VH-VL binders against q3adg3. Designs and how they scored, part 8

Target 1, 154 residues: q3adg3
Amino acid sequence: MFILRLFSPAFGEIEADESQIFSFPEGLPGFSHLKKFLLIRHRDNSPFFFLIAIDEPEIYFILIEPSRLLADYHVELSCEQQGLLHLSEETPVLSLNIVRIPPEAKEMIINLKAPVVFNLQEKIARQIILDADYPVRYPIPLSKVKEKADAGTK

## First folded at step 5 (VH-VL; framework fv_sonavibart)

Design a36
Fold by ESMFold2-Fast, scan of step 5:
Structure a36 (fold): chain C 154 residues (1-154), chain A 127 residues (1-127), chain B 103 residues (1-103)
Amino acid sequence: as target 1 above (154 residues)
Amino acid sequence: QVQLQQSGPGLVKPSQTLSLTCAISGDSVSSYSAAWNWIRQSPSRGLEWLGRTYYRSKWYNDYAESVKSRITINPDTSKNQFSLQLNSVTPEDTAVYYCARDIYESGSDWYGAFDIWGQGTMVTVSS
Amino acid sequence: DIQMTQSPSSLSASVGDRVTITCRTSQSISSYLNWYQQKPGKAPKLLIYAASSLQSGVPSRFSGSGSGTDFTLTISSLQPEDFATYYCQQSYTFGQGTKVEIK
C-alpha cells in the first residue's frame, strides 16, 4: 500500500495508507476549500476517530461512533442523500458524529443532527443533515463516555 | 463576556485607503476556536462578508472575491485586535462596517455563525 | 457561488400572529444556515444557528427548520419587540432580508 506522510501540530508525524483518505466533495461547513481528509481511529476499538485535513493538517475534527453510546440513535438517509454518497444496499458505510470537547469541560457535545457518513468502498464522505428531530448539541458526561468505552471494548 | 469595540469616524476620499480597527475583550485574537470577520452593509448590496483572519498553528486569511485585490485583514496579538485596510476606495464602498466573531472548535460543525458583533462604523466615501 | 433568496421581502403582521420566513439556496447540499434579527441602527443579532439550534438567550417562540435548499424561520406568536428585519446566512453569503412590519 502507498504510505503517505504528513505533519500535524496536534498529532506529530503521521504515516497512513491511501485507504484512510476520503474525498469530501463539498468539504465541511466553514472549510469548503478542504476536499481531502485522513480518517484515523484513536485506538483499535475506540469509539473515537480523528479527521485531519490533508492539505492543512492543523485543521482536524474529533468524531465519535454514536452507536457505542446511544442505543436508540439511527441514521436514516433519504433516497437523494443515498445518491449523493453513491450508496447501495451492499455498500459498507460508517456513520460518525462530530464532537466538541471544550477546555475544562465535564461534558462532550455531540452533533446528532448532522452525522458524517463515509462510503468505505468509494472513499467519499459527506456531512448530512438528517430529517429526524435530533439535537445539534447533545451533551453527554465525559465520565459516562469513559465508562461506556471501557465496557464496550471488552 | 466577549465584546468587540470598533474605532473610527469614517470619512474617506476616493482612491485613498480605508482603515478600521476592532478591539477584542474577553477572548484572544489568537484563540483557536474563533475567526475574526469584517462585514459591511449598504442599501444597494445588503449585508456583505468581506473577509476573516484566524489562528490555527499559523495565521490564515480568507477574502471575498469582490474585494480580494484591495483588502487586507491583519491581527495584532500584542494589542488583542484586528484591522481592516481597504485600498483604492470608491463611493460604492460607502457602508456601515461591522467586525464580528464566528466560533469554530476542532470537533465542531457550527463554524460560520456570527455570534458577537461590534457596534458598527459608518464609512462615507466622498470628496 | 451560492445564491440565496428570502421570501417574502416584507410582510405586515399583528402581535400574536404566527410569522414564517423562507430562505432558498441554489445548492442542494450546503453548509448550515443561520438566522439573524436586525433592528434599525443596531448590528445583527444571531437567533438560530445550524438551521434549528436556538442561540442562548433567544426566546423559545423563535424556531428554525429545513434542510437541503429550503429553510424556514418561524415566530410562533409575534411580540412588539419582534418587528425587525430578518436575514438568513450560509457559507458567508447573506439573504436580502425580510422586513417584518406592523400591520
Scores: ipSAE 0.013, ipTM 0.604, lowest interface PAE 7.1, mean pLDDT 83

Design a37
Fold by ESMFold2-Fast, scan of step 5:
Structure a37 (fold): chain C 154 residues (1-154), chain A 125 residues (1-125), chain B 103 residues (1-103)
Amino acid sequence: as target 1 above (154 residues)
Amino acid sequence: QVQLQQSGPGLVKPSQTLSLTCAISGDSVSSYSAAWNWIRQSPSRGLEWLGRTYYRSKWYNDYAESVKSRITINPDTSKNQFSLQLNSVTPEDTAVYYCARDYESGDWYGAFDIWGQGTMVTVSS
Amino acid sequence: DIQMTQSPSSLSASVGDRVTITCRTSQSISSYLNWYQQKPGKAPKLLIYAASSLQSGVPSRFSGSGSGTDFTLTISSLQPEDFATYYCQQSYTFGQGTKVEIK
């Protein structure tokens, strides 16, 4: 076990164990130089996660667990995509989607076309472009998101 | 500085295949954060997106539904370019064709920040 | 499929005037809208991305605002070189364009 301590301008002092650290072999679009990220759930039972760059902690992404908002959303990976993530039939997997919440928005935008898939065993993750015809910009009212998040903490 | 330079024929006969090429300088066709698009413009339909190709560990393509059965967009990493093939053209395919870069940054997609000069394509016998 | 309605279709203005062009979407899209300028015989040029972010190299007289279904492009003091057609774009859909003519 290893305890990571870092300072994030957005989140303050963070302590996390190595099980929360993921390698991104190609980084993320626009951030290919950042290969190591810390994954933190916003709070117990929240649909929200934060993905914070270890080497540049001011860089972070907000991710959501889409199945908690969209019952018909399914992440189906091709054999090639499973290979890129070192997935086998028994591998524990977490799939999350990056969201954008503009300052004046009444809606959150979810990228449903390109989930970030985490191999929880080998601690590698990738943003995967799905073959399914999901939108890159899927709007959802913030009131609905807040309702689901609040229900999760009750 | 990124630039896109187009080449291809101006006249195509009905039922033939339209073939256009877009050469890239200042960026790589396989850049992780870029997608490479074809967009056309006609008086009747205005600006119309046709499709894109992009590299994310392997090559992907997205195509507009209206042309999906006739269109192929292919990258060429050795020449640092990408091409458009549009089969079975009709006079309705007469338009100015542009190639364009769509640059992705994390969670933010879909602004066409660099465009080619355009190619006027006339489909007539 | 999101429908884009751009207004007006054309306008005439004098040098120094404030010009506002509107784009309305059939569905709420938060701030995921871009604006382009196209001069005769040229490719479109990106002016504003993400509703309000000014593209590098674009003069500060151009600004974008709006959220939800209503978005605007503003030119605070029109210059002769601003004669052009302006387009909004969201995802893979473009508005029909607004032609700005200098009187």
Scores: ipSAE 0.016, ipTM 0.576, lowest interface PAE 5.6, mean pLDDT 84

Design a38
Fold by ESMFold2-Fast, scan of step 5:
Structure a38 (fold): chain C 154 residues (1-154), chain A 125 residues (1-125), chain B 103 residues (1-103)
Amino acid sequence: as target 1 above (154 residues)
Amino acid sequence: QVQLQQSGPGLVKPSQTLSLTCAISGDSVSSYSAAWNWIRQSPSRGLEWLGRTYYRSKWYNDYAESVKSRITINPDTSKNQFSLQLNSVTPEDTAVYYCARDIYESGDWYAFDIWGQGTMVTVSS
Amino acid sequence: DIQMTQSPSSLSASVGDRVTITCRTSQSISSYLNWYQQKPGKAPKLLIYAASSLQSGVPSRFSGSGSGTDFTLTISSLQPEDFATYYCQQSYTFGQGTKVEIK
């Protein structure tokens, strides 16, 4: 059991165990030097997650569980992509998408083309560019996000 | 809509400092998802990215290795603008200089969606 | 350090032609490729981002495709306003440009 303590300017003092730490072998585009990230769910049963760089905690990303908002969104990985993530048929996997919320916006922008796929067993993750014809900039009204997020917390 | 407006001198003498500014309207220079870039273009070298500045709880700068020792990119939140300072210029720095925005959309795509009008900079005596 | 090579360096075409421009990367890695149009005296204009996504306001005759090391920009039916130089870009590196000229 390892307990990590770090200070995030956005989130304050954070304590996390090893199960929340993921290795990104190639980092993320533009942040290839950042190989370890902490994954935190915003609150119990929330569709939102925060991905915080351990070595530079001021760098973080907001992620969403897309299936909770978009019933027709499915992440299908090629055999090659599954190999990169060490996935087998029985591996628990979590797929999330990075979101952007512009200032004063009424919409959230989701990157549906490139989910971040987490191997929950081996604690490795990668952003995977899907072969499917999903948009990189998919707008969704914040009102719809609130409705679907609240519905999940009954 | 987002617009970038450039200003600065067109003629700079060798060994001097080149200073250009880019004024932003329709967005904030400190917008979390935006990065603010300087890119130059010359016939001999083509399009060259020089560097960027962006805000993530604090200001960050990334610079191209070729200019890293001479370049500074500074945001100014009070004026909603960002600037380029390039020290010790030589005739090789003669180019059209553009400011440009890229939006982080899952991994910092470096897609430059909004550009300034460009400033022709000539380095000569 | 990924190198970008565009082919051809220039091409001549007529209005109504299908035009294809290729961008080849020196290695296959997980990266997004963008395409720009530049007219004389103007800043580059983003056409396609993330290999295949059409930028808002760009005509549907422009499309992007590609995988691995090979990427293409296609103009399905060339219009007079499409005579320009086109650039691919990945990360902080730009291709050398392809000039589309009147035949």
Scores: ipSAE 0.132, ipTM 0.705, lowest interface PAE 4.8, mean pLDDT 85

Design a39
Fold by ESMFold2-Fast, scan of step 5:
Structure a39 (fold): chain C 154 residues (1-154), chain A 126 residues (1-126), chain B 103 residues (1-103)
Amino acid sequence: as target 1 above (154 residues)
Amino acid sequence: QVQLQQSGPGLVKPSQTLSLTCAISGDSVSSYSAAWNWIRQSPSRGLEWLGRTYYRSKWYNDYAESVKSRITINPDTSKNQFSLQLNSVTPEDTAVYYCARDIYEWGNWYGAFDIWGQGTMVTVSS
Amino acid sequence: DIQMTQSPSSLSASVGDRVTITCRTSQSISSYLNWYQQKPGKAPKLLIYAASSLQSGVPSRFSGSGSGTDFTLTISSLQPEDFATYYCQQSYTFGQGTKVEIK
């Protein structure tokens, strides 16, 4: 019902519905002033997502769905963290991790310690630092990521 | 490879403005991967973060609540440096002042200071 | 504001000893804890970031652990160059320091 139109220097003209807009009560690291983000999946069945700041569209993040690459990765939240995200046992949740691709890189760097957790029902999200002993810099070869991302495309 | 070099006066009179500069080599003051900080150290207060400046799509400044009304941190892209101005100094501002780089990886801000200047001993007395 | 408690304030140790320094924060919040070493007359040096990540160039005898409100810095076998003051830091707030002195 609600159509958002946004111009991004990286992505051009974007049209999205209200269901793709998430509130970040604390923003993201380095951008506490940015409270509203648009979440876009790269393409059907892709593990990649883009998170674009609505108020400053030149600011965007690349996220992955880690379960498609790392079978043993498990996001477990404390009661306090569940409360901050308004989560109940029935709440649909999406957990993604921010990735960085350095210039001339052969590897993508994933922060497994701090996933971004989305409450799909209430449209709120937060980056959560997990208690689990996951690394903040987890390298994965770009070739492996591309092969996995291309598998199962239409 | 990345180095920070400090300069400024070591003696300042009460009520005057303390001015220090930090020259950057091996990185850009407008680098999106960094925030540029001032930290001081005194026997009475220990290590105390004062503030930072950083460039993303525009310049941002954050200041510690204790000094917010008196402090200004300014980048200078032409000289590749950043400065500290602290107004209305008192003897309690006597400290060793350090500039430091805060490591930042897009979307991951550790708040960790990986490169430090050599330090400047500042004495506030008449 | 975050309150940080470092313990002990000072300790005496011998070369080859295992040294443990703890840091307790008042809040379990979404921010990283980092550890620094400072030698007399010098600026602090980053040792560990994000609780357990070893900074490039730092010897492997240094390690960090912990989560939530309790964190530990360990030196597995103290060397002569390790006599220094150590600081934890979270959300731009520093602990009061732990001085590691010769026994």
Scores: ipSAE 0.528, ipTM 0.831, lowest interface PAE 2.1, mean pLDDT 87

Design a4
Fold by ESMFold2-Fast, scan of step 5:
Structure a4 (fold): chain C 154 residues (1-154), chain A 126 residues (1-126), chain B 103 residues (1-103)
Amino acid sequence: as target 1 above (154 residues)
Amino acid sequence: QVQLQQSGPGLVKPSQTLSLTCAISGDSVSSYSAAWNWIRQSPSRGLEWLGRTYYRSKWYNDYAESVKSRITINPDTSKNQFSLQLNSVTPEDTAVYYCARDIYESMDWYGAFDIWGQGTMVTVSS
Amino acid sequence: DIQMTQSPSSLSASVGDRVTITCRTSQSISSYLNWYQQKPGKAPKLLIYAASSLQSGVPSRFSGSGSGTDFTLTISSLQPEDFATYYCQQSYTFGQGTKVEIK
């Protein structure tokens, strides 16, 4: 209903609707004081998202939708974890993973062990540590990321 | 290469204030990718986290509930160090005190203490 | 507030033995578990972070596993320098320690 405006040092002036705002009941690990984040897709068909702290917009995370790069990656949540996220069988869910893209690097690093899971209906999200034996640092060539991103512009 | 060097007194009298300092080399106390912690160790309580200070647009402090009313952790950007002040000490505060860094790799926090100071044995006795 | 139960409190082992130390947490959904080694008179040294990631410079005989509330540290073939006390840690809470002693 209302347009939120905020200034991000990394992204300049941002205008977003309330549907893009998610509550993080426990914040993110290391950032427990940050309870509200804005989720923005880089562009319409990009695998990249930005997660920006509303209270401190200089703090942001780069997230990727891993299913677009890794067909064998599956996010399976325990019953307890599903309860914390208020998930039911019919709840729309988005699962994204935090990435690091160092300057001049040929690879990006994806945290596959701890996805950020979004309940799109209730606007609640959490970083969940999976039971599966996924690595916390998974390198992927930037050329593969660009290849998948560019396929969407065809 | 990051190093932490501690300094402070080894003997403090009951009811006085314990003051310790941790000097940082190879990193900045205002580094966005770090938080600076005080942890103590005693035979009776084991390893006990006391608190931390960190910079993320402004300075933040987190303190353990058990010491929150008596503790202050302060950064000093000009000297690239941080300090611990613990008021109204009792013999139960006798411990080895460590400063330690936890880091944020690409803002992904593991809560792991990767660099530690050498430790300071503090005895609280009359 | 996370509570940690570390077991055993102590164990006796010989060089070449496989050693397993366990840590159970009251909750762990939003926090990683880390493992430390401490030798007499020294500060703790980080061995494993995020349950299973080996810290740079730590020998490959050390490994971590587990998820949810149950975690283990394994030393596949104990060396003389491994006689020490080991601690798990989650959030800002430490386990009570496991002393690995010479048999």
Scores: ipSAE 0.423, ipTM 0.817, lowest interface PAE 2.7, mean pLDDT 87

Design a40
Fold by ESMFold2-Fast, scan of step 5:
Structure a40 (fold): chain C 154 residues (1-154), chain A 126 residues (1-126), chain B 103 residues (1-103)
Amino acid sequence: as target 1 above (154 residues)
Amino acid sequence: QVQLQQSGPGLVKPSQTLSLTCAISGDSVSSYSAAWNWIRQSPSRGLEWLGRTYYRSKWYNDYAESVKSRITINPDTSKNQFSLQLNSVTPEDTAVYYCARDIYELADWYGAFDIWGQGTMVTVSS
Amino acid sequence: DIQMTQSPSSLSASVGDRVTITCRTSQSISSYLNWYQQKPGKAPKLLIYAASSLQSGVPSRFSGSGSGTDFTLTISSLQPEDFATYYCQQSYTFGQGTKVEIK
C-alpha cells in the first residue's frame, strides 16, 4: 500500500493512504489542471471533509455531507452522469457539496445545484450539475451546522 | 465595488500589434475568486471570447483556438491590471474590445462575466 | 465545441408585455448558462447566472429557467429600459443574440 506525504499550508504535514486519493478526470471548474485530490474527513463522524489538490496543496475545498443537514436533499443522476462516474447499483457512492464561509459570516453557503460525487470503489469523482431545481447558493446558519454536526444526522 | 477601466489605441495598421490594458479597482488581479478575460464584438462574428489569465498558486492563461497563435494576455500585479497583445492584425480584427471578470468561488464556478470594462473600438486600417 | 442557438433572433414588443427568449445548446455541458443584456454603445450586463440565479441589482421581472440543453429568459412585464439585445452564454461561447425592439 502506498503512503502519500504532502505539506499543506492550511493543514501542515499530511500522510494518507491510496484509498483517500481520488481522480478527477475533468478536474474541477476553474481547476481543470488538477486531476488528483486527497479526501480527508475533518474528524470522526463530522459532516465536513477537506478536498486537497495533491499537485498544489495550497488549493483545497471544504465539503459537507448534506444528508446530515437537509433531509429533503436527494442527488439523482442521469444515466449519462452515472456512466461518467462508472456507477452501478452496487457501487458505493459518496455525495458531498462544496461550501463557502465568507469572512465574518454567520452563515455557510452550500452549492446544492452541483454536488461532488465520489465513486468509492474506483476512486473517481466529478462535480455534477443536477437537473433538479436546487439553489447554487443555499445559506444555513453556522449555529445549526455545529448543532447537527455534534449530534449526528438525527 | 469592482470596476474595470480600459486604455489603448483605437487605430492600428495591418500587420502591427494591437495592445490594450485593463486596470482593476476593488479587486486584486491575483484573486483566487476571479479570472480576467478579453472579449471582442463585431457585426460579423458577434461576441467572441479571446482568452483569460488567472492566479491559482501560479499564473495560467487560456486562449481561444482562433487567436491562440497571435495572442498574449499578461497580468501586472504591481499595477493591478492585465493586458492584451494581438499580433499581426488584419481588418478582420476590427471590433469593440472588452475586458471582463468571470466569477469563480472555490470550484463553485459560474463562468459568468459579472464586471465589464467600457469597451474600446479598435479599427484596423491603413 | 458548443453551438448556442437563440430563438427568436428578433422580436417586437410593447411595454407591459411578457417576453420569452430561448437558448438551445448543442450538448449538455457541466458549465452554467448565463444571460446578458446589451444596450447600444454599452458593454453587456450580466442578468442571470447558473441558469436561474438573479444577479445583484437586476430587477425581479427578469428570470431564468431550464436545464440540460434548453434554457429560457423571461421578462414578466417589459419596461422601456428593457429594449436591448439579449445573449446567452455557456463555456465561453455566446449565442447570436435576440434583439427586443419597440413595436
Scores: ipSAE 0.150, ipTM 0.711, lowest interface PAE 4.1, mean pLDDT 86

Design a41
Fold by ESMFold2-Fast, scan of step 5:
Structure a41 (fold): chain C 154 residues (1-154), chain A 126 residues (1-126), chain B 103 residues (1-103)
Amino acid sequence: as target 1 above (154 residues)
Amino acid sequence: QVQLQQSGPGLVKPSQTLSLTCAISGDSVSSYSAAWNWIRQSPSRGLEWLGRTYYRSKWYNDYAESVKSRITINPDTSKNQFSLQLNSVTPEDTAVYYCARDIYEWSDWYGAFDIWGQGTMVTVSS
Amino acid sequence: DIQMTQSPSSLSASVGDRVTITCRTSQSISSYLNWYQQKPGKAPKLLIYAASSLQSGVPSRFSGSGSGTDFTLTISSLQPEDFATYYCQQSYTFGQGTKVEIK
């Protein structure tokens, strides 16, 4: 219905519509007071997303779509977790993982244990700790990420 | 290398205000990757988180529901420290009080308290 | 509000023993569980964060596991310096503690 204008110290002026705003009922660990985030894709067909806090735009997370990089990675939610996210069989869902890219690093670190799961229909999201034995710090070469991103745009 | 040093009175009378200070070295109280917490410990209640302050474009505070009406946590950037003010104390506020840092760094979000002050024993009695 | 239950409240063990401490949360949660060691007269010390990640400088005999509502701290071969009280913590709520004392 309207255009949100936001100034992010990291990204400058951002224009987004309401469809890109997600409610986080419990926020994120460490930032429980932040209940609304803007989700933007780095560019068309990029594996990278940015999650920016609406009320505090200095706070942002870099997320990646892991299925494009890791064929054996599967997000399976318990019945309770599905309920918390209001998921049904027909609900469109997006699962992304927070990454850390240290300065001058040749690798990024992916948190595979705790994906952020987005209900695209109801615009709610949560970071879910999976029952599966995935690492919280999974390193992946940046060269592999660039290779996959470039292949995706062709 | 990062250290927290506490100071404040050990004895406080009922109905008065408890005031404690935590001085920070090796990090900045306004660091974007840190939050600064007060936690207390008593035999009756165990370890109890009281609240935190942190800087992200502006100062934020979060407080535990049990103390929310009586507590204020204030940063002081000029002295690189933060303080606890707890109003209208009762004997139930008798505890060892700790200041502690927790770190936030994107995929390293855990709410884990990695650095602690030495603790201050506070007794509330007449 | 989230409730934390640790089991057992205390245990007696000998040097070289495998020690297991459990922590259960009252509900499934979106944040990680952390483990701390506290010796008499000292502040707690972080051992494990994010359920299974070993804090820098902590001996490898300590390990964490679990997810959802059920979590475990394991000491594979207890050493004399490990006699202490251990606490779990999640979403700024602490467990009641488990005292590991000499048998």
Scores: ipSAE 0.022, ipTM 0.646, lowest interface PAE 5.8, mean pLDDT 85

Design a42
Fold by ESMFold2-Fast, scan of step 5:
Structure a42 (fold): chain C 154 residues (1-154), chain A 126 residues (1-126), chain B 103 residues (1-103)
Amino acid sequence: as target 1 above (154 residues)
Amino acid sequence: QVQLQQSGPGLVKPSQTLSLTCAISGDSVSSYSAAWNWIRQSPSRGLEWLGRTYYRSKWYNDYAESVKSRITINPDTSKNQFSLQLNSVTPEDTAVYYCARDIYESENWYGAFDIWGQGTMVTVSS
Amino acid sequence: DIQMTQSPSSLSASVGDRVTITCRTSQSISSYLNWYQQKPGKAPKLLIYAASSLQSGVPSRFSGSGSGTDFTLTISSLQPEDFATYYCQQSYTFGQGTKVEIK
């Protein structure tokens, strides 16, 4: 078992195992120089995740698991996109969406156009721009997010 | 609202350094929601992105491969501006130079230039 | 690097016409496609970002569509102020431009 120790200005001292480290071959848009990220779930059964750049821990993203919030949201990947992620029928996949939660806001903004898709077996991930006509800025009330999170826990 | 105002020389001799400045109003050069870019336009190469600078906890710079060895983009927080220095210019560097803001919200980086400076015509000639 | 092909290079149109400009990219899955308008002597102006999102203050006659490698900018009813050159842009690479000129 390998334990990674990381200091994040936002999260303090973090300890994580190798299974939480993902390679981003192209980085993320605007951050192409960052190729390795640590994925942490906020708490057990939380819909929220944090994606922290290993080489520059001051850079992080907040992600949400959309299946717990939006029943009609579907991530459909083209054959080319599946190939870039080394996906097969039996590959375990996690799909998350980057969100913004401003300090004073009553809404969370989700990027539904470009999920971050994780190949859990090969530990590679990419932000994929979907063919479907989803918005890049989808507001959802924070009260609804909490209701969905609470329902999923019980 | 955000405005970008450019200044710098219009004529530069071959082998000299081109120096341009972009002054920002209505936003901070260290704003987390923005990146600050230099883009040029010439008949032969069209619109060509040169590089950017941005602040997230420290300053970052990205440069286009074609100019990477000659280019420096520097922010100046005290004057709320950023500059371009392009070394060893040749006639091929003759272009209109623009500064531009790149949109970033914490949920995504679009790579879209929403605010532009007025442009500076730069001629490289002896 | 991403290669952009914009078509047509120029077109002639009349006020009231529906105008469609196409942009094809060699690869678009890693970044967004944006559209700009440029008038002579002026800087480009952002019209559409992320393929289909209308920039604030841009008239609703402008729309963007497409995904993957094939994108379009549509002007539903061309106005006199719309005679300009239009550019697509992705991953900090610009198309060569489409000049929309009066018939």
Scores: ipSAE 0.385, ipTM 0.784, lowest interface PAE 3.3, mean pLDDT 86

Design a43
Fold by ESMFold2-Fast, scan of step 5:
Structure a43 (fold): chain C 154 residues (1-154), chain A 126 residues (1-126), chain B 103 residues (1-103)
Amino acid sequence: as target 1 above (154 residues)
Amino acid sequence: QVQLQQSGPGLVKPSQTLSLTCAISGDSVSSYSAAWNWIRQSPSRGLEWLGRTYYRSKWYNDYAESVKSRITINPDTSKNQFSLQLNSVTPEDTAVYYCARDIYEAENWYGAFDIWGQGTMVTVSS
Amino acid sequence: DIQMTQSPSSLSASVGDRVTITCRTSQSISSYLNWYQQKPGKAPKLLIYAASSLQSGVPSRFSGSGSGTDFTLTISSLQPEDFATYYCQQSYTFGQGTKVEIK
């Protein structure tokens, strides 16, 4: 067991548990050299997460748990995709999607086509391009996101 | 609207350095939403990606293995452009050279080239 | 390195035809596949990104489909301006192209 300490330009000094570290065997598209990421939930019961590259903490991604905002969104993996993630029926899984929030924008953009799927038991993750015809650029109003996040605190 | 405008010599002698520039309008070379690429096309090799430069908190460069020892791609924020330098050219470097933008959306890398320069025919001969 | 196999290398078609071009790749899952159109003397033009997303300004007769290692570009009703060479691309590697020519 250890406490990881790192400095992120975006988040300042971070202390995290080893259990929050995930291996990305192929990295992320465009960032194949980054194989270890820290996953942090924004706050208790928040749909938002931050994924921070351990070796280059200036590189980070904002992720959202889309099922909490979009009831019709389902992540279904092929048998081969399940194999790459070492998934069985009993494996605890977290599926998140990368979002972009431009400065002073009223909307965020969610990539629904390519979730990042986390094997919580083996601490490996991959971005998976789904067979389903989901959009790569799905805009959602920030007001709707805030409404859903605030409702979860009750 | 984003546009890319290329400039550079059309004829280079073997063993010399090829130098091309790509001027950007409608976007910033240091934009977080983009990476800036050089791609060439020849009848013998088809379309061949050479490398890219992009900005996050610092500048990053990636280069194709085939040219890695000879290539440098540099941004110029003051002129809003980026350049290609390819050292020790041979006749096999004869090609049409394109600059192109690769898009980031939702902090995701599509690897899709949505805006291209007009192309520069480069002939390497003595 | 990723390998791309486009088929066919060329095809002859008439205006109004349904045209299908296939791209097979040695990698899957973690990389998007994109489609381009190139006319003689011009730079390639992005048609489809992320396998199935239509680029803004591109006519709806163009569509992309596929997942894993097998991908398809379809032109539902070929128009005179569609005679061109088409390329797939994944992980900064391009296919060898498919020339769509007049029958």
Scores: ipSAE 0.369, ipTM 0.793, lowest interface PAE 3.6, mean pLDDT 86

